# VHH binders against Uncharacterized protein DDB_G0275255: the designs that were tried, part 4

Target 1, 266 residues: Uncharacterized protein DDB_G0275255, of Dictyostelium discoideum (Social amoeba) (q8t2u0)
Amino acid sequence: SSILKANFYYKVDWENVQCFVPPCPKYTIQKLNTNEKSQKILDFIFPNGLNKTTLLGDESKTLIVLGTTQPSSKFPNNATDFLVTRVYKSLPLGNKQTSTDKYYMFGDNGTRCKTSPCPNIVAALLNVHSQEIINTISQPYEKNVGFLDSVWLSSKNIRSDDFGLIGQGTIKNGVISISNSFIYLPDPPIKCPELPLLKCVEGNSMTYSRDENRCLVSPRCTKFGVCTLSIPLCNKGYRLVSFPSTELNGCPKFFCDPEFVNKTHK

## First folded at step 20 (VHH; from u1 with R27K Y33W)

Design y4
Fold by ESMFold2, fold request of step 27:
Formats: C-alpha cells, sequence, structure tokens
Structure y4 (fold): chain B 266 residues (1-266), chain A 124 residues (1-124)
C-alpha cells in the first residue's frame, strides 16, 4: 500500500548480489547519522534534468540522496523505490573517512569578529536535530587536487541560495576536518546567464572573470598578454577547463572541475 | 540562543489586510528557511507558507494562495507575512519558524526555532 513518508538524507550503496527471481533490488540506502539498518531499493526516481545513467551502478556509491521511499511501480507489494528530491555527489580525492565522521550542512550564525578564529558557523547534523558552533571548515581538496576552483568550493560551504554542500567530517576544537564533500546536482543549480555581445578593437581580446558558480562574468577587452605554455593535467575524476582571464591579461586561466558538474563555458 | 518574535497581529475586518513581522534579537537568520504556521483554537497547527534563505523560492498552503505573500529582508534580518482579503477562517495564532536544513517538506519537526505567536482575529 502507498504511505506518504517524510524525507531524509541517505547514503547510497550498491550490493553485489545475484538474484534469480524478480524483484532484484541491487541498491541500499542508509539514513545518514543514524544506526538504522540499510534498506533495499529497486529503482530511483530522479528529478528531471539529471543524467540517470551516470548516477547509478558503480557511480551510486558516491551519492547522497534526499527523498523518501514508496512502493515499487513494478512490484508494489515486494519492492521499494526511492523518490529523489535532491542528489549530491562526492568530489573525487577526499581524505580517508574516519569512524568519528558525521554528515553536516553549514550556515552562518550571524556572529562577526575582528579577529580569527570566529565562531560564526553552524554545523547542523543531517537527519538528527543537533547543531554545533564552529569557526573553520577545513577542506582537503585544494591540497589534493591541482587547479581546483577554490572560490567555487569555498562558496559551497555556506550558500545564500540553499544549494550548499554536505560535509562528511569530524569536529575537533571548533574545526571540522572534512573527509568528503558532496555537491548538490545539478551544479550550477541555475544555468549561467548569457553574456552580452562584445567586439574588441585590434590588439585586444575578450576576457572574463569566473564567479562562484563557475559562470563567466564581467566581459572586458584586454590587451594581449605574454602567456606561458604550461598546460596542466587534471587528476582522475576532474576535467580541464580554461577561459581567457582578465586577471591574467588574456592568458588562459585553468581549472580542474569535477567531471560530474555541468560545463559553464567552452 | 536564537529567539524569534512576531508582531503586527490584531483585530481586522473581513476583506481587510494585515502585515505580520518576524524578527530576531542578537542572531541572523540569513542561512535559514523561514516559515509561517497558524493555529486556530482546538485545531492542530498548520503550515501557511515558507520562503527560501535568499527569498528566491516561496511555497504556500492552498488555503492562502493568492491572498498571502511571504517576503524577507536579510539586510534588516526581518521576515514578513502580508495577508490580504482576510476571511474569518484566517483567525488564528500565527507563528514564525526557522530551519537551516531543507528537507523538501514543511513538517513541524524540521524547524529549529519557533516564535511565541501573535493573534490575528478577523471579524464579521
Amino acid sequence: as target 1 above (266 residues)
Amino acid sequence: QVQLQESGGGLVQAGGSLRLSCTTSGKTFSSYWMSWFRQAPGEEREFVGAISRSGGYTDYADSVKGRFTISRDNAKNTFYLQMNSLKTEDTAVYYCAAMLVYYGDWYESRYDYWGQGTQVTVSS
């Protein structure tokens, strides 16, 4: 029978089981920050606009989903589907998780300080109504991933628009040490605005800045600069992107963006 | 400790308008979803509407759609409920509430902070 259930945040896993008689659920979900037993899931029903093929199978082990269970459309008495409200995917190359790690979202508590450290961050446990005041979110990715867009990632810690990351980590002495960060999909959550048409006089080229949503902004004509020819390579799970940068006098600025986020420029 | 305080309640004639405010002392709610709930005597508290932390998304109970408007001014740390075309069935104590983590629903158990409520009475 169908029963309306409350939404919670779950970690997704895949089970390597052989099944001879349908229904054959191959996925499990585990409610974050609890000791509740994992639950078998036959199918996930994702919101429109997500590429389901790249989110399931082996890739599902990197997911956190917000949503609820419902009876399977195919096997309503014998299997369970998951109705997804939101999906988050972990950045590759985090640190090894520890047994003390928990899953948090973050907010600004309004405290403002002249000096560091400033205890101005609320770390809220997902699914469990418990909050802790901290002063620092320590991410591993700038150290682990060359050419990571640190402005983009830093902006995901606390967002004005409700699409902040989920941080898996341990809090000690007012600092959360993140093992893995899970990014809301799609990223960016709102498509980048169109850029105005601009033609530059001879000797100048169109240059840009990139904002915290990875969108090209502030188009300007800049005199050609002398550029190095060093082209970085990205770690597995990241793709190289570049754009002519105002701050580099038209020379390409490079980032290694996660392969699972949308491209925002060519 | 965060404390929410409603104001602007009172007695108003049916068909009239009233604006409720929700403010905090000491702390900011710029990182919070803000919601209004209401409770008539002898009834369970019901959801009225919610607004995202940026103000870019709103949701309303069907009974108030088109008549009530939720807004916020994060610079003033103030959250509003504009009530137009009031009906006698809108008579209730109105509560503001805040939640940091979005769950895709408006169950009361999601909310981290609640105000003490303000009475709205719609006559005739």
Scores: ipSAE 0.676, ipTM 0.853, lowest interface PAE 1.1, mean pLDDT 88
Fold by OpenDDE, look of step 21:
Structure y4 (fold): chain B 266 residues (1-266), chain A 124 residues (1-124)
Amino acid sequence: as target 1 above (266 residues)
Amino acid sequence: QVQLQESGGGLVQAGGSLRLSCTTSGKTFSSYWMSWFRQAPGEEREFVGAISRSGGYTDYADSVKGRFTISRDNAKNTFYLQMNSLKTEDTAVYYCAAMLVYYGDWYESRYDYWGQGTQVTVSS
């Protein structure tokens, strides 16, 4: 009979891990918002639907996991595995992460104001039973990441579902300045619905809108007009996506989506 | 500050049913995971069940599985515990609790807000 351990949020690192005697741990975990020593991990046990190789194969220190440690089933002799409950992936900014910033999740605290600023957000410190009231979440991604879907990102801050982001940042004067955001995976949590194929008359083509989950919605037949020929380039860590846009009169709308999120359309 | 208020408690015979409600203040009910706890006289408070923000996930203590059902109505800011096939052992003060951050476990220390509790008494 094993005592069930409490789950906590950890940052995963696979940089500079030394191995002398096999089997060697490839990873370390650091408990967020604490000064606890990092722990060596042999393997991660991920929930269904997540690809371990993909998640642990790219840049180090870009993964936050919720879970607990347990003795390895494969190597019981002093080897530790990590049982993962949830996974969050860092949105690339192209800059170095600030190590001193704390990690938060956010919620609406129910406060409503007639005037701004309004302290209607609670910033909950992860792994510590502490929270702070704020009025603004300041994200750096719109400024630093070209063609990022700001509607998608903003919708992740405060969720009415279970899949809000983790924000790393500093709180000052009611504003949290985010240095790094971690997105819950898989994204979207629920697969986009299938859309019907419309038969458009000559000169018209099928166009779409995109919702906050990056799903195409509201198919329409739109008159095909003249479009620009320029194709944007995405920042490192992002992939270019496009769709015929109703908003742009049938012309393609471009977004740079993080590479680690699921494709929602062609 | 979120205030939780339980209601629906009372005296019921063994084998009977009772429905508890927990109403939250404010308009941010959907931001919280909700749980029911109970404490019998002379016993420690124990987890009864929990429900996710959206209501898509529920979890129950083994002692109440199959008998108790948890639900929520976010439009009404209300959290429910339907108790069927009640036993004398279910006699306790029942508490509702709200949690902003999910940790995958139901330790009391995880919860941010608690109700005052409602008495449920099951007679033989």
Scores: ipSAE 0.726, ipTM 0.866, lowest interface PAE 0.6, mean pLDDT 91
Fold by ESMFold2, fold request of step 27:
Structure y4 (fold): chain B 266 residues (1-266), chain A 124 residues (1-124)
Amino acid sequence: as target 1 above (266 residues)
Amino acid sequence: QVQLQESGGGLVQAGGSLRLSCTTSGKTFSSYWMSWFRQAPGEEREFVGAISRSGGYTDYADSVKGRFTISRDNAKNTFYLQMNSLKTEDTAVYYCAAMLVYYGDWYESRYDYWGQGTQVTVSS
């Protein structure tokens, strides 16, 4: 019966409207998966550790926030603030939203099959408390983004650590076709393990693989390989990263990581 | 149909300890937050505590903090409530519950699955 402190998932929008007299709320929030009217927000109160300078203004149009409203600290009778519990940010270069898209989180149903398709995924609607069993999550980003870390993205569909993505998409015949994926911030949610301080014998170099959290792991010494001199370019919104790769005999392996996630290696 | 099942309830003397278990068959809850609730006779059901899907985060009602510990073993698909320093006020039916989507609160309406409950009686 007391809904005043209930948290919900909201899509954020923003418009830089000229405002002569305070308060001047420039943000709106819209409760996901509902027809509720948008609500004006003056300020967001983010959890500690997030760089809100890079999340506000025009950048906020890519956000989903979990949290609740409260009276503004500056204008308690005339404006509303939003107390943020979690922030999710859209990957650049998704597909265009369709009219049937809804917002979901995913989990493992526990079903295991000998053959595909396997109905082993729970797709849970945000805010509406409804669930559906599906067999496939279809992401657009492997086609749309060159050098995407597909292992990282695939791991975000269903996570054991509660920091999986929010998928915006349409379910048809047991398959969700994702238009946009929203990544929990910060990513990775837990810092990578420290790299070893070991050195290799002369003529060898330390090489690595990269795990599903974008962390360098499995250090090995390998003899120097013959490498190409080609350096790829990343699509807008992504930054180039590289590391000496064990699978490439010490040659750099490249990924294009979203600019908004934390760096995990040089 | 998937059902959660509590066990380990019973009669215990004040100051004593008891461990409750929650399990199920046919479905894994490794993707779910797990929580314990309790309901004393004639009262509304109240939150006791919650544990994240990985086990790395726990939260407790103030009335039980420091005395109760929630844990889980995802390999066995089993969840536990260790209750120490029990008081007569802890007498209730204890329920386990599961939710997939985290909302940052513990309202009963968030939970997708509930157990049938197990009685805990704390005598003076």
Scores: ipSAE 0.658, ipTM 0.845, lowest interface PAE 1.2, mean pLDDT 88
Fold by OpenDDE, fold request of step 27:
Structure y4 (fold): chain B 266 residues (1-266), chain A 124 residues (1-124)
Amino acid sequence: as target 1 above (266 residues)
Amino acid sequence: QVQLQESGGGLVQAGGSLRLSCTTSGKTFSSYWMSWFRQAPGEEREFVGAISRSGGYTDYADSVKGRFTISRDNAKNTFYLQMNSLKTEDTAVYYCAAMLVYYGDWYESRYDYWGQGTQVTVSS
């Protein structure tokens, strides 16, 4: 067809299959929030900067992609490829999905209230012209994941830069209970800025804060305090990161970041 | 439901400028991607330009690049199209449109709300 198909959001599934006679499409895409039949995909074409091998690993059902299908370059008559525009990766240790779960993106509708609850969030249903006004996004990860950067995750709910997460969940009485959140990749979408090296006086060391993008910011010279020697352990799917923290008087602050996000500091 | 209202259209000579505005009725303006479309007589409606929720991203049709500029003021719930160096072929009804979700394309079907349109006529 001379006309490119419109993009939609799809969930990606795959399984390891032995291929005896090519083509052997091992991927399956399901259009979100629809009952359309799933489609077999031979290969995904990713934008630059994303590692195909890492994303299409053994852990299935963890990817949402925005894009469209096209005839395979290798097997144009017998197989279909998927041209990817955007990629989202699910955070590990979400809750089990429910039968009523749908997929949403969120926005700030500008409403401001003096009292709670405040219906200031728009939940937009993906692939469907539908929306709901909600007052609360309930994420499971703060409870399920130790040392998770809650500021980072909360900031992902609603992003002014349009790189917010996709939330899988159920809305009831103005609250969406999220089973799984899918993070836009790459994360952060923009590289962290370089920071200057400060020359601190004797007895002081350079410390930082971390912003909502997990970037180190606001370098300062801080007098080193007494630090604990305990190092936390991260849950499966998360990596331990640390930095000299201004808030902790030079002591290391620890976070467990998802393994699939980019490292922003040591 | 969001209502969109265009204004600023009119008659202008070739080479002239116009500024179109699109105002929304609700406080949910910041939740929407905004786009301008236009439809000339006897032609299909075509994409003119778009702007992201925050205004940090804009896209334009090739036919208007360098001449048209899109902006928004979320505090005023207003979306703008600055049209410079207007040509006779820019004559059309211009429509404001809003969409909640970005899909990487600008198909009309993506948009949730549409304005009634404003006439822009560029004379020789």
Scores: ipSAE 0.796, ipTM 0.893, lowest interface PAE 0.5, mean pLDDT 93

## First folded at step 23 (VHH; from y4 with D59Y)

Design aa6
Fold by OpenDDE, last read:
Structure aa6 (fold): chain B 266 residues (1-266), chain A 124 residues (1-124)
Amino acid sequence: as target 1 above (266 residues)
Amino acid sequence: QVQLQESGGGLVQAGGSLRLSCTTSGKTFSSYWMSWFRQAPGEEREFVGAISRSGGYTYYADSVKGRFTISRDNAKNTFYLQMNSLKTEDTAVYYCAAMLVYYGDWYESRYDYWGQGTQVTVSS
């Protein structure tokens, strides 16, 4: 049985790519958690459903890809393409990344505790067969990104599906301090289900809750009251979204969603 | 620590069917990709198939496509390999393996835990 060519996780860079001999590569990739020399890439081959132009047109060094290199289809003898299996996009924070921070994925190690902290998380070092048990994932986004959906982000740390985030950070005393989180794309991986429109009686309006996938759920007819609206401003790289919230008695609930994630509601 | 235990192996005639099971001792079964490998006498261990954490994605070696089906029941912490239309060439020790991190390839080194294997013998 044939085994697929080895894939690894790479950080993508498209700034200041040097070209000595044409064809000129447009990108470089750096294997995560290694000191290997960066590789020049002519082009990326993305899986269906992802917009290449959008992904490669944003800020450099904000993209992590899983995949492998192959001879370019256009220049098989002179250039290298990258076959992408998965894509992760950096969640904007506005801070510079440190060179010492490593890249991890996280899982539940099955440990259950009655008290906190509980060492119930396994942090897997990407591209290296190494794991470490931790008790806390400390994300900086709640403090630095206004109106970010913390439920959404937290749910990305450890997934029951296959689409957990990549966390860049440092582990100390059972705590990983995240400097940068990379979100699997597309997000959500599965489109939100369609909801029925409720016919509410007079004075009531349809309201929703929002789940960890940023999908509206549990439509209800809620008595509409007076709302005091202060529309928040989102940080750079985020867009403002809102929905009539059941929890807020029909008043709009606001979130700042990353621009690179799919819209799940108005 | 995840412990894997294969079962269901045995002797079967060509054209027959067999269902293998792999049970894990941990409650974190859903955290792992699961794969089947097999090793025939005198051959290297080879990838048979894999299934994602939620079961939404399955992958098969070309040699078993259309004949083998992989599934999992996370509630039972069990991973399955349904083998139909068995051939003599399918004779091997079948291993269950678990990996935490997905790489899109199926190298043995990607896997964190392995079972002891179960013998499958297909007679002509």
Scores: ipSAE 0.836, ipTM 0.916, lowest interface PAE 0.5, mean pLDDT 93
Fold by ESMFold2, fold request of step 27:
Structure aa6 (fold): chain B 266 residues (1-266), chain A 124 residues (1-124)
Amino acid sequence: as target 1 above (266 residues)
Amino acid sequence: QVQLQESGGGLVQAGGSLRLSCTTSGKTFSSYWMSWFRQAPGEEREFVGAISRSGGYTYYADSVKGRFTISRDNAKNTFYLQMNSLKTEDTAVYYCAAMLVYYGDWYESRYDYWGQGTQVTVSS
């Protein structure tokens, strides 16, 4: 007798319409990978710790939400709210979606090969009990976004933790061609570890590497190098970040990180 | 063809302990949420608990919380249920199950793979 509503993954849409009489639902949700009709949503109830200004209004068109509907807290007989369990947000500058695109999560099936292609990836449709074995996930963002952290993005395809991306794309000949990737929020899901404070001898400065979670790691004292005087510009939707890099002998290494993810260093 | 295999079932006195294992050959489940279900005679199968792919999150049914512990060893591709302070009401066939996509709920229809079950009998 204790029945809980089932959760599903939904794509969010939004329209800024003038409303005469409340309630004024401006959002719709549509269950991914199905032909079910869209539902009107008045408000989303997000988990704690998310920056709602990045997620609401026109920005909500970039969202996939996991969760369920409930009667509106303000208009319980006349409107519906959405109780959010997880939020994913698309990276800017994907490719245009195609009519054959579907939404997937990915996993490792355990197959190991000496040669390519290796059919070692499970592509699971969201909301639908269906899976395919593939060998390649092809992302568009290294081509489309200057200074993208490709190690970070590639780590999101198949994670050892629970916070991998959702890929929108088409599978053909064992390859998924991703149009858009949706990143679990918050990113990183776990706060970066604290770094020890070291003092370097004269002529040296503290340098770092950046790991797959965008965290600075491996602090070292490095002699100053000669650096190029060039500061890149990031595409719209991306924020320039830098750190003194061990690999570059203390010169800044630059990335363009999505504006919607948390900063992990100064 | 992939099949989960439970082991470690048997007869135990009330108040005792058992440890169930769930394994498979030919497939890794390191990318999967793993769950235990149980079915007592004449009853519907019920959720016991779940563990995330990394082991970072665990969930338990109220009837077993504090007594049962779910764990996993991804290097060994093995998933465990430690059952302590057993009661006669815990008598059931225990099943392990795997799902790749997280939904925040534990409906049986979410699961991609099931084991055949192992009998646990708790005598007074």
Scores: ipSAE 0.660, ipTM 0.852, lowest interface PAE 1.3, mean pLDDT 88
Fold by ESMFold2, fold request of step 27:
Structure aa6 (fold): chain B 266 residues (1-266), chain A 124 residues (1-124)
Amino acid sequence: as target 1 above (266 residues)
Amino acid sequence: QVQLQESGGGLVQAGGSLRLSCTTSGKTFSSYWMSWFRQAPGEEREFVGAISRSGGYTYYADSVKGRFTISRDNAKNTFYLQMNSLKTEDTAVYYCAAMLVYYGDWYESRYDYWGQGTQVTVSS
């Protein structure tokens, strides 16, 4: 059997450099939160369900991968491939990274306070087994992205499951200022439950809310109200989605979801 | 520093059962992967099993699969190892360990917190 190396989190980079003699590795990986030198990678082996052709190339610069290296399947003596365990992709329209930024995952440390600020968040450095207690995660996307699903993004900071985001940012005075957030793929990690067919009386229509996984939930018949005519426009990298919302009396509620996440409703 | 606390170790006859518990006061581990390791006399410490922060995923070493069950109760901040059909080769010090960051492997260097261990002795 093969000996597997230890897994680590790596930032992916890519250069379009023409190579005359194979093997021609055009990717690099760098171990997050370390000064280790970048390593050339010929190809990535992704888990089932991820589309390799849409993730690689120029879009590779938006990726963090968890996994390990192995000899190339095509050039085993001359090149290195990367066996991917998890992929994370950055949300568009973060802030420019700073020289003090590091990469973290977050958890709840269980502290509960009567007053704010409450130091109830663990910020764990990736690859470097060091943790820090903070009170606030400050995301740039609500300011930078119109119609962002704030409930979805907020839920990704600290999840009860294993699919929380990676935050790139700087901690100061108990606050992490996030420059970029990287979302676990696929999102949602678990397929949304099917909805029942609901028959509504005349004058009513089916309405929904959307939960923290972007799944439509709580189907209800609602008397249809008068709706505004405005339809928002999403920033580049985001796509417009809508659903008839209970909150808005059957009128469409709009979100701008990242283009790289799975659709959860029509 | 904060330490995990194991309990429930002791002497048990082969074929018997034992339940280990792992908890701590003053810190919640609901955001952590929790694992059991064991070390027999004169041997290296080995992975026994792990459970995800939600409890939705469990992993076991081949030597204990089908006999041991890992579970957790996040409301009680407690993590369990149910050991059934015990064998003399299960005799070891059992350690509880916690890690926040998932790496897809179970190397000891991944873990942020360790207990001091509890002795399990399986007599013939």
Scores: ipSAE 0.659, ipTM 0.842, lowest interface PAE 1.2, mean pLDDT 88
Fold by ESMFold2, last read:
Structure aa6 (fold): chain B 266 residues (1-266), chain A 124 residues (1-124)
Amino acid sequence: as target 1 above (266 residues)
Amino acid sequence: QVQLQESGGGLVQAGGSLRLSCTTSGKTFSSYWMSWFRQAPGEEREFVGAISRSGGYTYYADSVKGRFTISRDNAKNTFYLQMNSLKTEDTAVYYCAAMLVYYGDWYESRYDYWGQGTQVTVSS
């Protein structure tokens, strides 16, 4: 408790075990992009507003945490806790990771081109000071997940705010092929603004667009259109959402959002 | 290699104000956390403050809190330190620094780019 420990990004793993004699650590962490041995963790101390039970549920290997270790409050000489600063959770239905995959955060390096490819992206390794200039981030989820909000996901690659994704993938020829993307939680990072109530003339209804934070925006009154009767199904790990869409003349537009992100509309 | 450049340093009386700027040419730092550090004669370089890439979050060392304000203008690719109510103990070389990956701490080893520094001298 007298030494200040540095923060790093760790992959979390665990399995459900029965233990009768404390301390009973069931979690492990492994520092990303290193060959350090996994370390046992008794408990995670999450920031307020994040639900430990939901985040650490039955699905291991879906979580990356930023933070540091500290002696357990209960067993300070015999167990270790983890003080969490940030949490990221993987989107379901990525591709199988490969032995060459590393974990990156991305940024815009300011280069602007008239001709593609444009080497305007910095791919920075987490925990290790190494960066590479790339031109393309290739995500697997549009192909793997029906009705994915592609604008939302694309916006997470490089954000103007601090809440971009962590990409697990392999860089070759200026392209990173992402196997798994880890989304900063909570999502959206900032609660959606409230919308004004519009009164619509008869025959019209209030319609919306959805922005890159999955927030309903641009309310307007739209004449009813002819709508399909079918409701799509989402892949496991995703939930169906809909809203009356301006683009579809008031007909519902559907998305399959990850179950672990916050709802932004009904 | 891209380098950060500080400007706006100089001599000022105690109680005065000074505004430092940090700029670069040829590259944007809009995706970077930006920080100020300072080094007084005979001392280790110390953290002064940081601002998030969007400008939405700021952090300050206790010694400057309430007197210094960090800001940025991403359109101009410029990062600022407004120093008010200056004290003789604020005399130092001030450095700007940039890091892409957020770690929740301000160790110098986190930063990808550093400026050459600008001298601030507070007399009275």
Scores: ipSAE 0.637, ipTM 0.846, lowest interface PAE 1.4, mean pLDDT 87

